VH-VL binders against Probable inactive ribonuclease-like protein 13 (RNASE13). Designs and how they scored, part 4

Target 1, 136 residues: Probable inactive ribonuclease-like protein 13 (RNASE13), of Homo sapiens (Human) (q5gan3)
Amino acid sequence: MDIKMQIGSRNFYTLSIDYPRVNYPKGFRGYCNGLMSYMRGKMQNSDCPKIHYVIHAPWKAIQKFCKYSDSFCENYNEYCTLTQDSLPITVCSLSHQQPPTSCYYNSTLTNQKLYLLCSRKYEADPIGIAGLYSGI

## First folded at step 11 (VH-VL; from j6 with heavy chain G106N)

Design k1
Fold by OpenDDE, look of step 15:
Structure k1 (fold): chain C 136 residues (1-136), chain A 124 residues (1-124), chain B 108 residues (1-108)
Amino acid sequence: as target 1 above (136 residues)
Amino acid sequence: QVQLVQSGSELKKPGASVKVSCKASGYTFTDYAMNWVRQAPGQGLEWMGWINTYTGKPTYAQGFTGRFVFSLDTSVSTASLQISSLKAEDTAVYYCARSSYLDYWNYYHGMDVWGQGTTVTVSS
Amino acid sequence: SYVLTQPPSVSVAPGKTARITCGGNNIGSDYVHWYQQKPGQAPVLVIYRDSNRPSGIPERFSGSNSGNTATLTISGVEAGDEADYYCQVWDSSSDHYVFGGGTKLTVL
């Protein structure tokens, strides 16, 4: 695995995996806002991503889906795979109303199959999420 | 200096073929997809499709299948557009433009580098 | 097919603010890019992903996108800003880049 892919896998783990899902007090609305703030800082990104997915499953449970990733996603120029199982995920969606200096997100918890980007064809590590099965 | 340099203007007869080249420099050729955009005289920009510079797989937009062929010569960081059986309506400026592949955060960045364009004139 | 609608032309006096709209069904959910094309020249990316400026693009250029309308805003318009402007979106349903029809900005 080259450095780029290794960094990708590490970033994916850091920014898109939260297991077990962190619990906040009832009524807390800052899960995605906090996560995306951290993400923006980590990635040195100044803009607000429209969508971000967080998987709430063990790394090994996610990694196994890239074991036989023989498909190639041309748009991503990466190998990819559809998870055979649904996974618990939080979908962070950018709100239409934005404060001047930050990004505001809505959080949706769901259970869906994912399109994973994989670091290579076989025995690969997840490096990203291309989208949900219900739509890319 | 990141740039795309296209081949020179072409004057062709109907039924002939033309091949427009686009040479990339200043960056890793296979890190970006290469798009082709057509602009007929006095008209807007029209996306013809793109080619994956890593796999060589072309994707053609509707209306640009059959007579249009995208190809690569990665050894010289060059993408090419070939148009066969030229028609008068193929008269246009053809641009190559690079665009990022989707990244792991699903970002597109648009077409940030363009060739200078190649004028193809089809006339009897 | 995905259709992006731009006004054919916009006129603005020097020093004023020009706004060029790009309409599309739920375009706010997509990333919109904007290109400037001056006569006889290749297009230049001036805004990417709704509101980001590439290096070298003046701060006078800004973008927004919400609902069914994306907008390119050019403040303090200069004579050199006279050009055609095109919006663009990636249509994920067809895996196509789609351009708007273009807007000719005239500086009066």
Scores: ipSAE 0.645, ipTM 0.883, lowest interface PAE 0.7, mean pLDDT 93
Fold by ESMFold2, fold request of step 12:
Structure k1 (fold): chain C 136 residues (1-136), chain A 124 residues (1-124), chain B 108 residues (1-108)
Amino acid sequence: as target 1 above (136 residues)
Amino acid sequence: QVQLVQSGSELKKPGASVKVSCKASGYTFTDYAMNWVRQAPGQGLEWMGWINTYTGKPTYAQGFTGRFVFSLDTSVSTASLQISSLKAEDTAVYYCARSSYLDYWNYYHGMDVWGQGTTVTVSS
Amino acid sequence: SYVLTQPPSVSVAPGKTARITCGGNNIGSDYVHWYQQKPGQAPVLVIYRDSNRPSGIPERFSGSNSGNTATLTISGVEAGDEADYYCQVWDSSSDHYVFGGGTKLTVL
């Protein structure tokens, strides 16, 4: 059944798109710690993902990058595209200053092009982020 | 009922060729990568490389870029390993093993289903 | 190239806890997978991504990974656990999987 891919696309939208970027009150433990704790709980995953990217752009604009994807990313088994423009992105990086029993994340706001994963099965919807482009 | 069934063991002479087949069943063949793993007699596991089952593009580990060829026949859910110009040192058990592709958190999940192994013996 | 180091053998009395180590430079930044191989059989995945059990693997199998060492732990060891155990990572610098050399677990 197609439920896995639909859940994947909805999870990507829910977990990797935040537009406009939510501003947290003073004293909150940073953007990424709340988000990553929610993601791990929602996915029932006790792992500490090493890195996660959140795009701060409208969903429809992100979808357009996948409409004309022309590369295939073999390791993901999905189409992929380098975004034509840099996007505002929060990078959530696992902190090395915390005990192994808890996950603590640094938040870094940046503006970079990124590699989107585009579904080979369903409307070419964005379904993941493979990474950032190292050069601009 | 997910399984990988490999072709039978082979006895070959040096200089010959062999083709080991691996037939998948019980799952969508093109959704999982196919790996090849060698185990020489009394030795550990050695990754030979993998093939993307959707595109047919192989990736070979260092030392396996010459006489070893991965191929697919997706119409029958079969991956194959061909070894040409066989040498005595090619004597080993050869396994196929499926693995997930990278997930959207950028992680591999290991090799969850293995074939039974095919013994290739190269002897004069 | 990246090398995973395992002890060649570990012996444990029945009912005790076995710990099988997998050493690698900064292996704690990689996800480690563990395989059990009984004589004459194909390997079986017993732990993936450091600490997750596939369906059908008993809860007495557990894993951890930090610093330079990953560890497979088997509590309440039984005679049926006697096997070779291999650790594995994906090495992103070479874009290939790497297996450890294997550890033979002997149960008294």
Scores: ipSAE 0.625, ipTM 0.845, lowest interface PAE 1.1, mean pLDDT 86
Fold by OpenDDE, last read:
Structure k1 (fold): chain C 136 residues (1-136), chain A 124 residues (1-124), chain B 108 residues (1-108)
Amino acid sequence: as target 1 above (136 residues)
Amino acid sequence: QVQLVQSGSELKKPGASVKVSCKASGYTFTDYAMNWVRQAPGQGLEWMGWINTYTGKPTYAQGFTGRFVFSLDTSVSTASLQISSLKAEDTAVYYCARSSYLDYWNYYHGMDVWGQGTTVTVSS
Amino acid sequence: SYVLTQPPSVSVAPGKTARITCGGNNIGSDYVHWYQQKPGQAPVLVIYRDSNRPSGIPERFSGSNSGNTATLTISGVEAGDEADYYCQVWDSSSDHYVFGGGTKLTVL
């Protein structure tokens, strides 16, 4: 595994894995607002991502899905696979009303199968989420 | 410098074939997808599809299947568009343009580098 | 299919501000890119992902996107800004790039 793949996996773990799910006090702006504020600060990025997914499962439970990728996601130029199990996730969706210097998000907690991006075809690490399985 | 250089203008008769080339330089060819965009005279930009420069798999937009073929020669960092059974309606400027693959945030960044365009004229 | 609607033309006096709109159903949920095309030239990316400027693009160019409308704003318009401008989105439902019809900006 090359350096790029390792970096991708580390970033994915840092940015998209929260286990156990952090609990914020009552009155807090919300899980996604807090999370995305942290992300923006850490990444020194002024952009407000439209959507961000956070998985609330142990890393080992996610890694097993990348032992073998049965597909290649051309749009991402990465191997990908559909998780056999549903995973608890938080979907952070950017609100349409934004102040100039902040990013506000709506939070949705759900359980869904994921299209997981893997660093390579065999014995790989998760590096991203290509999408959610709708079942349709 | 990063650039895309396309082949020269083409004049063809109906029923003939044409192959437009797009040579990339100044960057790693396989790190970006290659798009093809058509612009008929006096008309707007029309996305024809793209080719994954790493896998070589093409994706064609609706209306550009059959007679249109995307291909690669990675050894010389070149993407090509072949149009067979040319029709008068194929008369247009054809552009190649690179775009990033979907990044960590699952979005594209647009087409940041364009070729100079290749004029294909189909006339009897 | 995803449709992006642009006004066919916009006219502005030198030094004034031009605003070119791109309408689409819930376009605010997508990233919009903008291209400038001068006569006889290839398009040039001037705004990517709603509001970001590529290197070399003047600060006079800015973009916004919310609701059903994306907007390209050109402040202090110069004669050299006269061109066709196209908005673009990636339609994830069809896996297509979609261009707007283009807007001709005329500097009076």
Scores: ipSAE 0.758, ipTM 0.902, lowest interface PAE 0.6, mean pLDDT 93
Fold by ESMFold2, fold request of step 12:
Structure k1 (fold): chain C 136 residues (1-136), chain A 124 residues (1-124), chain B 108 residues (1-108)
Amino acid sequence: as target 1 above (136 residues)
Amino acid sequence: QVQLVQSGSELKKPGASVKVSCKASGYTFTDYAMNWVRQAPGQGLEWMGWINTYTGKPTYAQGFTGRFVFSLDTSVSTASLQISSLKAEDTAVYYCARSSYLDYWNYYHGMDVWGQGTTVTVSS
Amino acid sequence: SYVLTQPPSVSVAPGKTARITCGGNNIGSDYVHWYQQKPGQAPVLVIYRDSNRPSGIPERFSGSNSGNTATLTISGVEAGDEADYYCQVWDSSSDHYVFGGGTKLTVL
């Protein structure tokens, strides 16, 4: 397993938390293209991840949701919880309008509940995002 | 050195049972999922399912929900496949293969370490 | 129920490039893994997540995936590359791993 791709609170904090949300000049690249390029460079990852979620809330508020985790997510091998409240989230989605190898991302700002992954090893700290609550 | 070592080949009659063991070494057993893969003579690879090595919960592929049972003994880092009511169609090589759980980007990485395979032959 | 289609065989001369395809509806939206299986041996992972090589796999192995086709490419093919090659995806709709039918690579 590539250690840089492992679920963990260090990766989660650095890759998925941006609070307050950074505002930088919009250009042909946009929020997600800049963010994803920076993250891939720092993680030394040439892959183009298909989707990435960024939460725009204080870390301590996010940590609080994992204190009440009562589910286990078998495919992640970690505890998980649905957040009690909706959170402001940017969804970075790999664009189908461009070749996948271009790593071009669309940005969608939304306010949704999400499924947090909570460490089975590290004091129930948040370590990842399993997905968004769709409300279906 | 990460490795998976399987139990020896078995010759069985129809209606019998067999248990194939897979002993892991060189890594933390409960940090990786264990998969079972079947290969009938002259045929391709067929995923049978996997077992979560932390919880012991199995997931079976379609077609393997009946006579096939995955189990663990984590105290000796061993996964097992039991096949009951053996049929001639169960004649195959059975592999264990570990895989990571979902990564940070929500993707699987395939099966990076395989056992040597166990041949089960069912003949009357 | 997702099906991965591979040609049953591919022949290539030594030193040339082999290309083994894996077809699937919208497979470019999935990550593809590739395995090599030599006669009488267990499979070995040679490419994961479309284009990544595990440690110990020669640089002449590469992979790509777009649209409806993933491709395993072996440049400078050697006699030791004769094997069956399988593609694999995780199919999220069924929560199953799916293997392709396999391709026998012959080096002539």
Scores: ipSAE 0.627, ipTM 0.848, lowest interface PAE 1.0, mean pLDDT 87
Fold by OpenDDE, look of step 11:
Structure k1 (fold): chain C 136 residues (1-136), chain A 124 residues (1-124), chain B 108 residues (1-108)
Amino acid sequence: as target 1 above (136 residues)
Amino acid sequence: QVQLVQSGSELKKPGASVKVSCKASGYTFTDYAMNWVRQAPGQGLEWMGWINTYTGKPTYAQGFTGRFVFSLDTSVSTASLQISSLKAEDTAVYYCARSSYLDYWNYYHGMDVWGQGTTVTVSS
Amino acid sequence: SYVLTQPPSVSVAPGKTARITCGGNNIGSDYVHWYQQKPGQAPVLVIYRDSNRPSGIPERFSGSNSGNTATLTISGVEAGDEADYYCQVWDSSSDHYVFGGGTKLTVL
């Protein structure tokens, strides 16, 4: 459990936290396309996730939400909690148009409350994002 | 080796009850959800629902509420399906199948391990 | 309710390529899984999450999913590929797994 927690937290930080949000020059193929390419390389994963969320807030600001998880997300088999505050996030959505050997994404920057997955019920670390509070 | 082994064939009268068991081995039982799938003779696969093997919470598909009960005995890594008030229409092969829970990327992995199936025949 | 539509049957000659479609409203936004079921046997997962092969599944099996159609492609079809094939999706709106009606693949 502890190893799982550490791995989950580390992966979440690596894959879903970008603070401060990196700025790319004009002509860059897009925030999400770059990020997802990095992720795929980092994780040695050829899959194209349908959706991915990136949080642009300090890690400690995100961790506090997992101090206490008041619910259990059955579909994830993990504790989960709704953030009390809206967080700046980038939503990476897989495009319907895909190149042959890569993943193409649309990027949406927004502020949303999040459903966080927590490694345990108390004093946990975030290990994932289950979705947006808006239901989108 | 990872496998699911189900109980043997059942022949029941209408109105009776049946309990089909599914024993898991070769993996941590509580790391995967257990699904139940029905297949009537000559028909397609029909998802009946699943049970969270960690919490024990069952979720039933539409049309499978009331007479159908999912249960667990985690001490022996066994999931069970009980059907009460059996009808002729319940005649089918019933499968248990494990599926991953959603991961942090919101991936499902499908039902990667299946039991061999249990034939339940309801006949007067 | 979410409905997945498959052709009832597909016929193909040995060595040729079989394509089995699975139709659904905006199915491209969902992950599609495919199962093979031979007579008298339990289903076997052959494709998961649109295009991934489980260990032991030949490279002849491939999957794609975009728009309103997911497709299972079997290249170099062999006699042993004759079976029923089912697509499946998790419907997040209802929290249900949904199976297609199944497609019988006949190898001529």
Scores: ipSAE 0.680, ipTM 0.892, lowest interface PAE 0.7, mean pLDDT 93

Design k1
Fold by ESMFold2, look of step 15:
Structure k1 (fold): chain C 136 residues (1-136), chain A 124 residues (1-124), chain B 108 residues (1-108)
Amino acid sequence: as target 1 above (136 residues)
Amino acid sequence: QVQLVQSGSELKKPGASVKVSCKASGYTFTDYAMNWVRQAPGQGLEWMGWINTYTGKPTYAQGFTGRFVFSLDTSVSTASLQISSLKAEDTAVYYCARSSYLDYWNYYHGMDVWGQGTTVTVSS
Amino acid sequence: SYVLTQPPSVSVAPGKTARITCGGNNIGSDYVHWYQQKPGQAPVLVIYRDSNRPSGIPERFSGSNSGNTATLTISGVEAGDEADYYCQVWDSSSDHYVFGGGTKLTVL
């Protein structure tokens, strides 16, 4: 079985968009662990992905960034754009202090521009995230 | 059935050129990158670079800029490697191998399908 | 230049476990892919992204990756496993794939 997970609009909406951000009790530290466990279960993926980005913005706002994409990202084989606005983002990063079979994630909430992937096929829909902008 | 079939082996003189072809079948050609890998006799695998099969833009590894040219004919799902000004040191088996582009998690998955290899021998 | 270091050879008796290492600075932060190449044949992907098996690869092939070392493990080694094994990563700093030097597995 090929477990390659293609970049796609449904996967992106389901796995990378959380708006309004899901409410958890104050002090709850399981946001990324819960999210990543759900995503791995839904995708039937036994891996511990090293990093995952979650955008806390309305889908329609995210779609608008792709309407103005003017770059092609060769390594993704998709169009891409740097978002013109910073977005609220949770970064889920795999902890190096946990066994890989347990998959423990650290959560970092940040506000940054990101490189958004836009479908080269129909409609230029957002389909993934290539990374965060360094800023300088 | 996903398959990469390469052109036949070649015996060449120094200074000649050669074109190795790699025909893909069983999948959408433009959805996967095409890599070229060299293996000199008794040596390990050496990544030469890849070509984006949608744009036709090649990327060459260090040491493979110059005499090595990747190209495509997407109408027949074929990638090609041309080596000009052949030297004895170009004697090797040349493989094409497909790889996925970056996935949802921003990672590569390696090279999951390989051609059978084309031996290029440069002598005398 | 990112270099992946493999032992040149490993010998193991039939039915025993072979472990083939791939050393790299902070390789545990990368995904490692493993290829088997039998004499006179093209390489075959046997492990991708550290520990995943492609369809058709026996369960006795497994992989791990942490710190500075990735390991391909072949349990219940058979004569048919005699081959060269290569590790591979994508090096994001050079935007290139990198192969290890290869390990010849001998089954005695």
Scores: ipSAE 0.611, ipTM 0.838, lowest interface PAE 1.1, mean pLDDT 87
Fold by OpenDDE, last read:
Structure k1 (fold): chain C 136 residues (1-136), chain A 124 residues (1-124), chain B 108 residues (1-108)
Amino acid sequence: as target 1 above (136 residues)
Amino acid sequence: QVQLVQSGSELKKPGASVKVSCKASGYTFTDYAMNWVRQAPGQGLEWMGWINTYTGKPTYAQGFTGRFVFSLDTSVSTASLQISSLKAEDTAVYYCARSSYLDYWNYYHGMDVWGQGTTVTVSS
Amino acid sequence: SYVLTQPPSVSVAPGKTARITCGGNNIGSDYVHWYQQKPGQAPVLVIYRDSNRPSGIPERFSGSNSGNTATLTISGVEAGDEADYYCQVWDSSSDHYVFGGGTKLTVL
């Protein structure tokens, strides 16, 4: 499997799980900007990632979805599964308006089923998000 | 060093079959997907599809289904492209090229290592 | 049905700056890769993910991507830079790699 996908459950928890969700006033854009700044530093990545997903649910609840993966996501070269329930998530999308010295993001809070990447086929840990369930 | 070495040029008649091999070395074969790219004479690059080197599952681009088959021999880190029922329009240089699987950010990194290409000529 | 549009040819004098564009609908939301192909040779990755250089690629090569246009910039163009250049994206809608039509860079 691709080594870049082997970031592990610990990094996924650190970078993509925020529970309980930190609350900011409506219209505040600091959530994603602050989070992505932290992530870029943590991963030593100078690029501005286009999209990032944050899950706002207890870790144990998310782990349950990786008890068994009935699918293999070929593009990721990892086992994957569709969550049975919708989860509250924040979608951080790179804005078209960029400051000169940083990455600026838009924040969207929504409830979606997710395609989770799992560390193995059985009794696994979540290690990533492959995407959102579109219903199609 | 990391490299992909392809089999030699082929001259075939219409209706025949050809198998092009691509041997990888210098890296873990199953850590990267193997792509196939076609380039007809004087034309641009055309992505044919890729094969997951870990599972062996091939994905074919539109227009490259049926007569085109991707396969692996992982014991010798080799990917192969077989073309059956060859046509004159199959005359081209065929490249194998490795690409990373999707990373944590869900993006690819392009094709960073290419074979030297295999010329397949189909002529009656 | 992602389509990448490149100019068929670009000409530049030695020492000057060449800019090769790659147009696509909202291409700025995707990562663009660039390949250099010299006559009779296999393509070489010169820029990946919009603006990153692989090891061994000179600093003269740079990339940007915004809106509907990605650009490969080659500063201080040398005779050896004469080649065909292709942009590429992964189309997540179709799960296909898509190449541009290629641009022939001529060094005058």
Scores: ipSAE 0.732, ipTM 0.894, lowest interface PAE 0.6, mean pLDDT 93
Fold by ESMFold2, last read:
Structure k1 (fold): chain C 136 residues (1-136), chain A 124 residues (1-124), chain B 108 residues (1-108)
Amino acid sequence: as target 1 above (136 residues)
Amino acid sequence: QVQLVQSGSELKKPGASVKVSCKASGYTFTDYAMNWVRQAPGQGLEWMGWINTYTGKPTYAQGFTGRFVFSLDTSVSTASLQISSLKAEDTAVYYCARSSYLDYWNYYHGMDVWGQGTTVTVSS
Amino acid sequence: SYVLTQPPSVSVAPGKTARITCGGNNIGSDYVHWYQQKPGQAPVLVIYRDSNRPSGIPERFSGSNSGNTATLTISGVEAGDEADYYCQVWDSSSDHYVFGGGTKLTVL
């Protein structure tokens, strides 16, 4: 399997950018359960991903961080950068309080810098998130 | 078809060097990482490390940061393992195995294609 | 260093179900990969990311992972399934792959 087919910029935009942040009705599911259900259907992925990050900022602002990417992330085989600004981010994490096959997610809204993956093939467009910055 | 073909078995004396080659075919060589795995006689699999096939930068597992060198020749889609100052303890089968880089959710997908293995015997 | 513990051997009669375990602290938070190695052959990936089957692997191979235990399940075991089986994870704390010690499946 070619892992790079899963990270392309259109998939990243569709699956990891939500601006302005969509409001789901109050209920049992919460923001992440709706989003993750959509993602699994779109990716035709039967797994319940253990964590997913969603950025709540305009696409063009996110693209600018990759124009000055400053390192290569060997484990991803892509360029990467730590964003200069903190961004509003929802962290969707798989709940341990229910069976993993239920795909139930907790939602945490935060404002943090992140490690952005920048395509070596697609005009340096953002294609993924390596993680959040845990500051000193 | 995707395959990895390794160089033939080697019989070596202590103190010599050996170079095991692994030729890839049927896929874009620089899109997958190349791993090296050791299996001593009668023992399990031991990950030695991997090399990024786009940059040529190796990463060595703990315990393999000395006499073991990973390298590439991308013009012929070949990864190599060189072991210097061979010891009897280096007697093993050495496998190359390709793996995906990290995916969209930051997970590895294991090693989906393996070479046939190269037996290196170090004796007397 | 993260350790994956497998039983050294498992015996099962033909046609029955084999279950091979892989123990690790909070292994259910990691994705587990499984390899089959027949005598004199290279390993073959049979399950990746806990429960996914690569193309060409029979449907009787399945996997699960929760808590501290991942399990490879082989239903309708055949003599040709006799092999060593290894579990594997990526350990982010050490930045390397970790293999379990292996389980010899005997079909008798």
Scores: ipSAE 0.561, ipTM 0.826, lowest interface PAE 1.3, mean pLDDT 87
Fold by ESMFold2, last read:
Structure k1 (fold): chain C 136 residues (1-136), chain A 124 residues (1-124), chain B 108 residues (1-108)
Amino acid sequence: as target 1 above (136 residues)
Amino acid sequence: QVQLVQSGSELKKPGASVKVSCKASGYTFTDYAMNWVRQAPGQGLEWMGWINTYTGKPTYAQGFTGRFVFSLDTSVSTASLQISSLKAEDTAVYYCARSSYLDYWNYYHGMDVWGQGTTVTVSS
Amino acid sequence: SYVLTQPPSVSVAPGKTARITCGGNNIGSDYVHWYQQKPGQAPVLVIYRDSNRPSGIPERFSGSNSGNTATLTISGVEAGDEADYYCQVWDSSSDHYVFGGGTKLTVL
């Protein structure tokens, strides 16, 4: 089975954008646990990713950051930009695994600038997040 | 099928230069990074660095910033390693190996396709 | 700079299980890749991202990674598994790949 993991705007929108942020009932197993279980199933990924970021801003606003990108991120082989504004973000960080398949995540809501990946192939659409800005 | 084919073995004298080529086939050359790995006789693998195949920008590991030059000819899907001012210590097998760029989860997947290796021998 | 430590050699009887370790400070926070190299040949990727097998690698090859140790496990070892095995990580602090020193697996 040939499974190719690709950066793409459709996957990014589905998996990394949640606006307005969904409010879950009390007792829900945690924002990140539900989201990461869905993502791993969607991407057919059996690994426990160590970290994932979710942006809580309108897609249109996020697209604007990529329309003016003039930097290239060599390690991703894609254009990139540091967002001019801080954005509300949930950080999903892996806390522990239960062998063989269970992944458990901490959820942290924060407001920070981030490094946005912008497609070199498809109209500069946002396709991923390289990380958060260090130093606020 | 995906493959990397390297140029043939070289016998050189100290002070000369050598260029090792690595021709890719069976995939989109600019979608994968190209790495160079050295293995001295009887020793382990040593990463020399990589070149971004879209921009042509090289990154060299520490110790490989002086006499080692990575280059590309994307029109023929070829990466090259040039070693100038050859020394006896440059005697080794040199491999090219492709790797993915960072994925959606911000991780590399290792080097999945390797060239057959090119032996460079430097002796008086 | 970041160093990956492997035992120089491991010996295992045919049909038994070999375990090859790769030590590194907090290596469990990184993904580890494993390569097999037979004499006179190029390395072959046998495990990527800790525990995934590329197509064509037998199920008896497996991997794990936690804390300061990653382990390549080969169950039911065969004479054809004699090779040097290298671990590798991407070290994000230096922005470099790092190889371990290699482990020679002998099947006796």
Scores: ipSAE 0.584, ipTM 0.832, lowest interface PAE 1.2, mean pLDDT 87

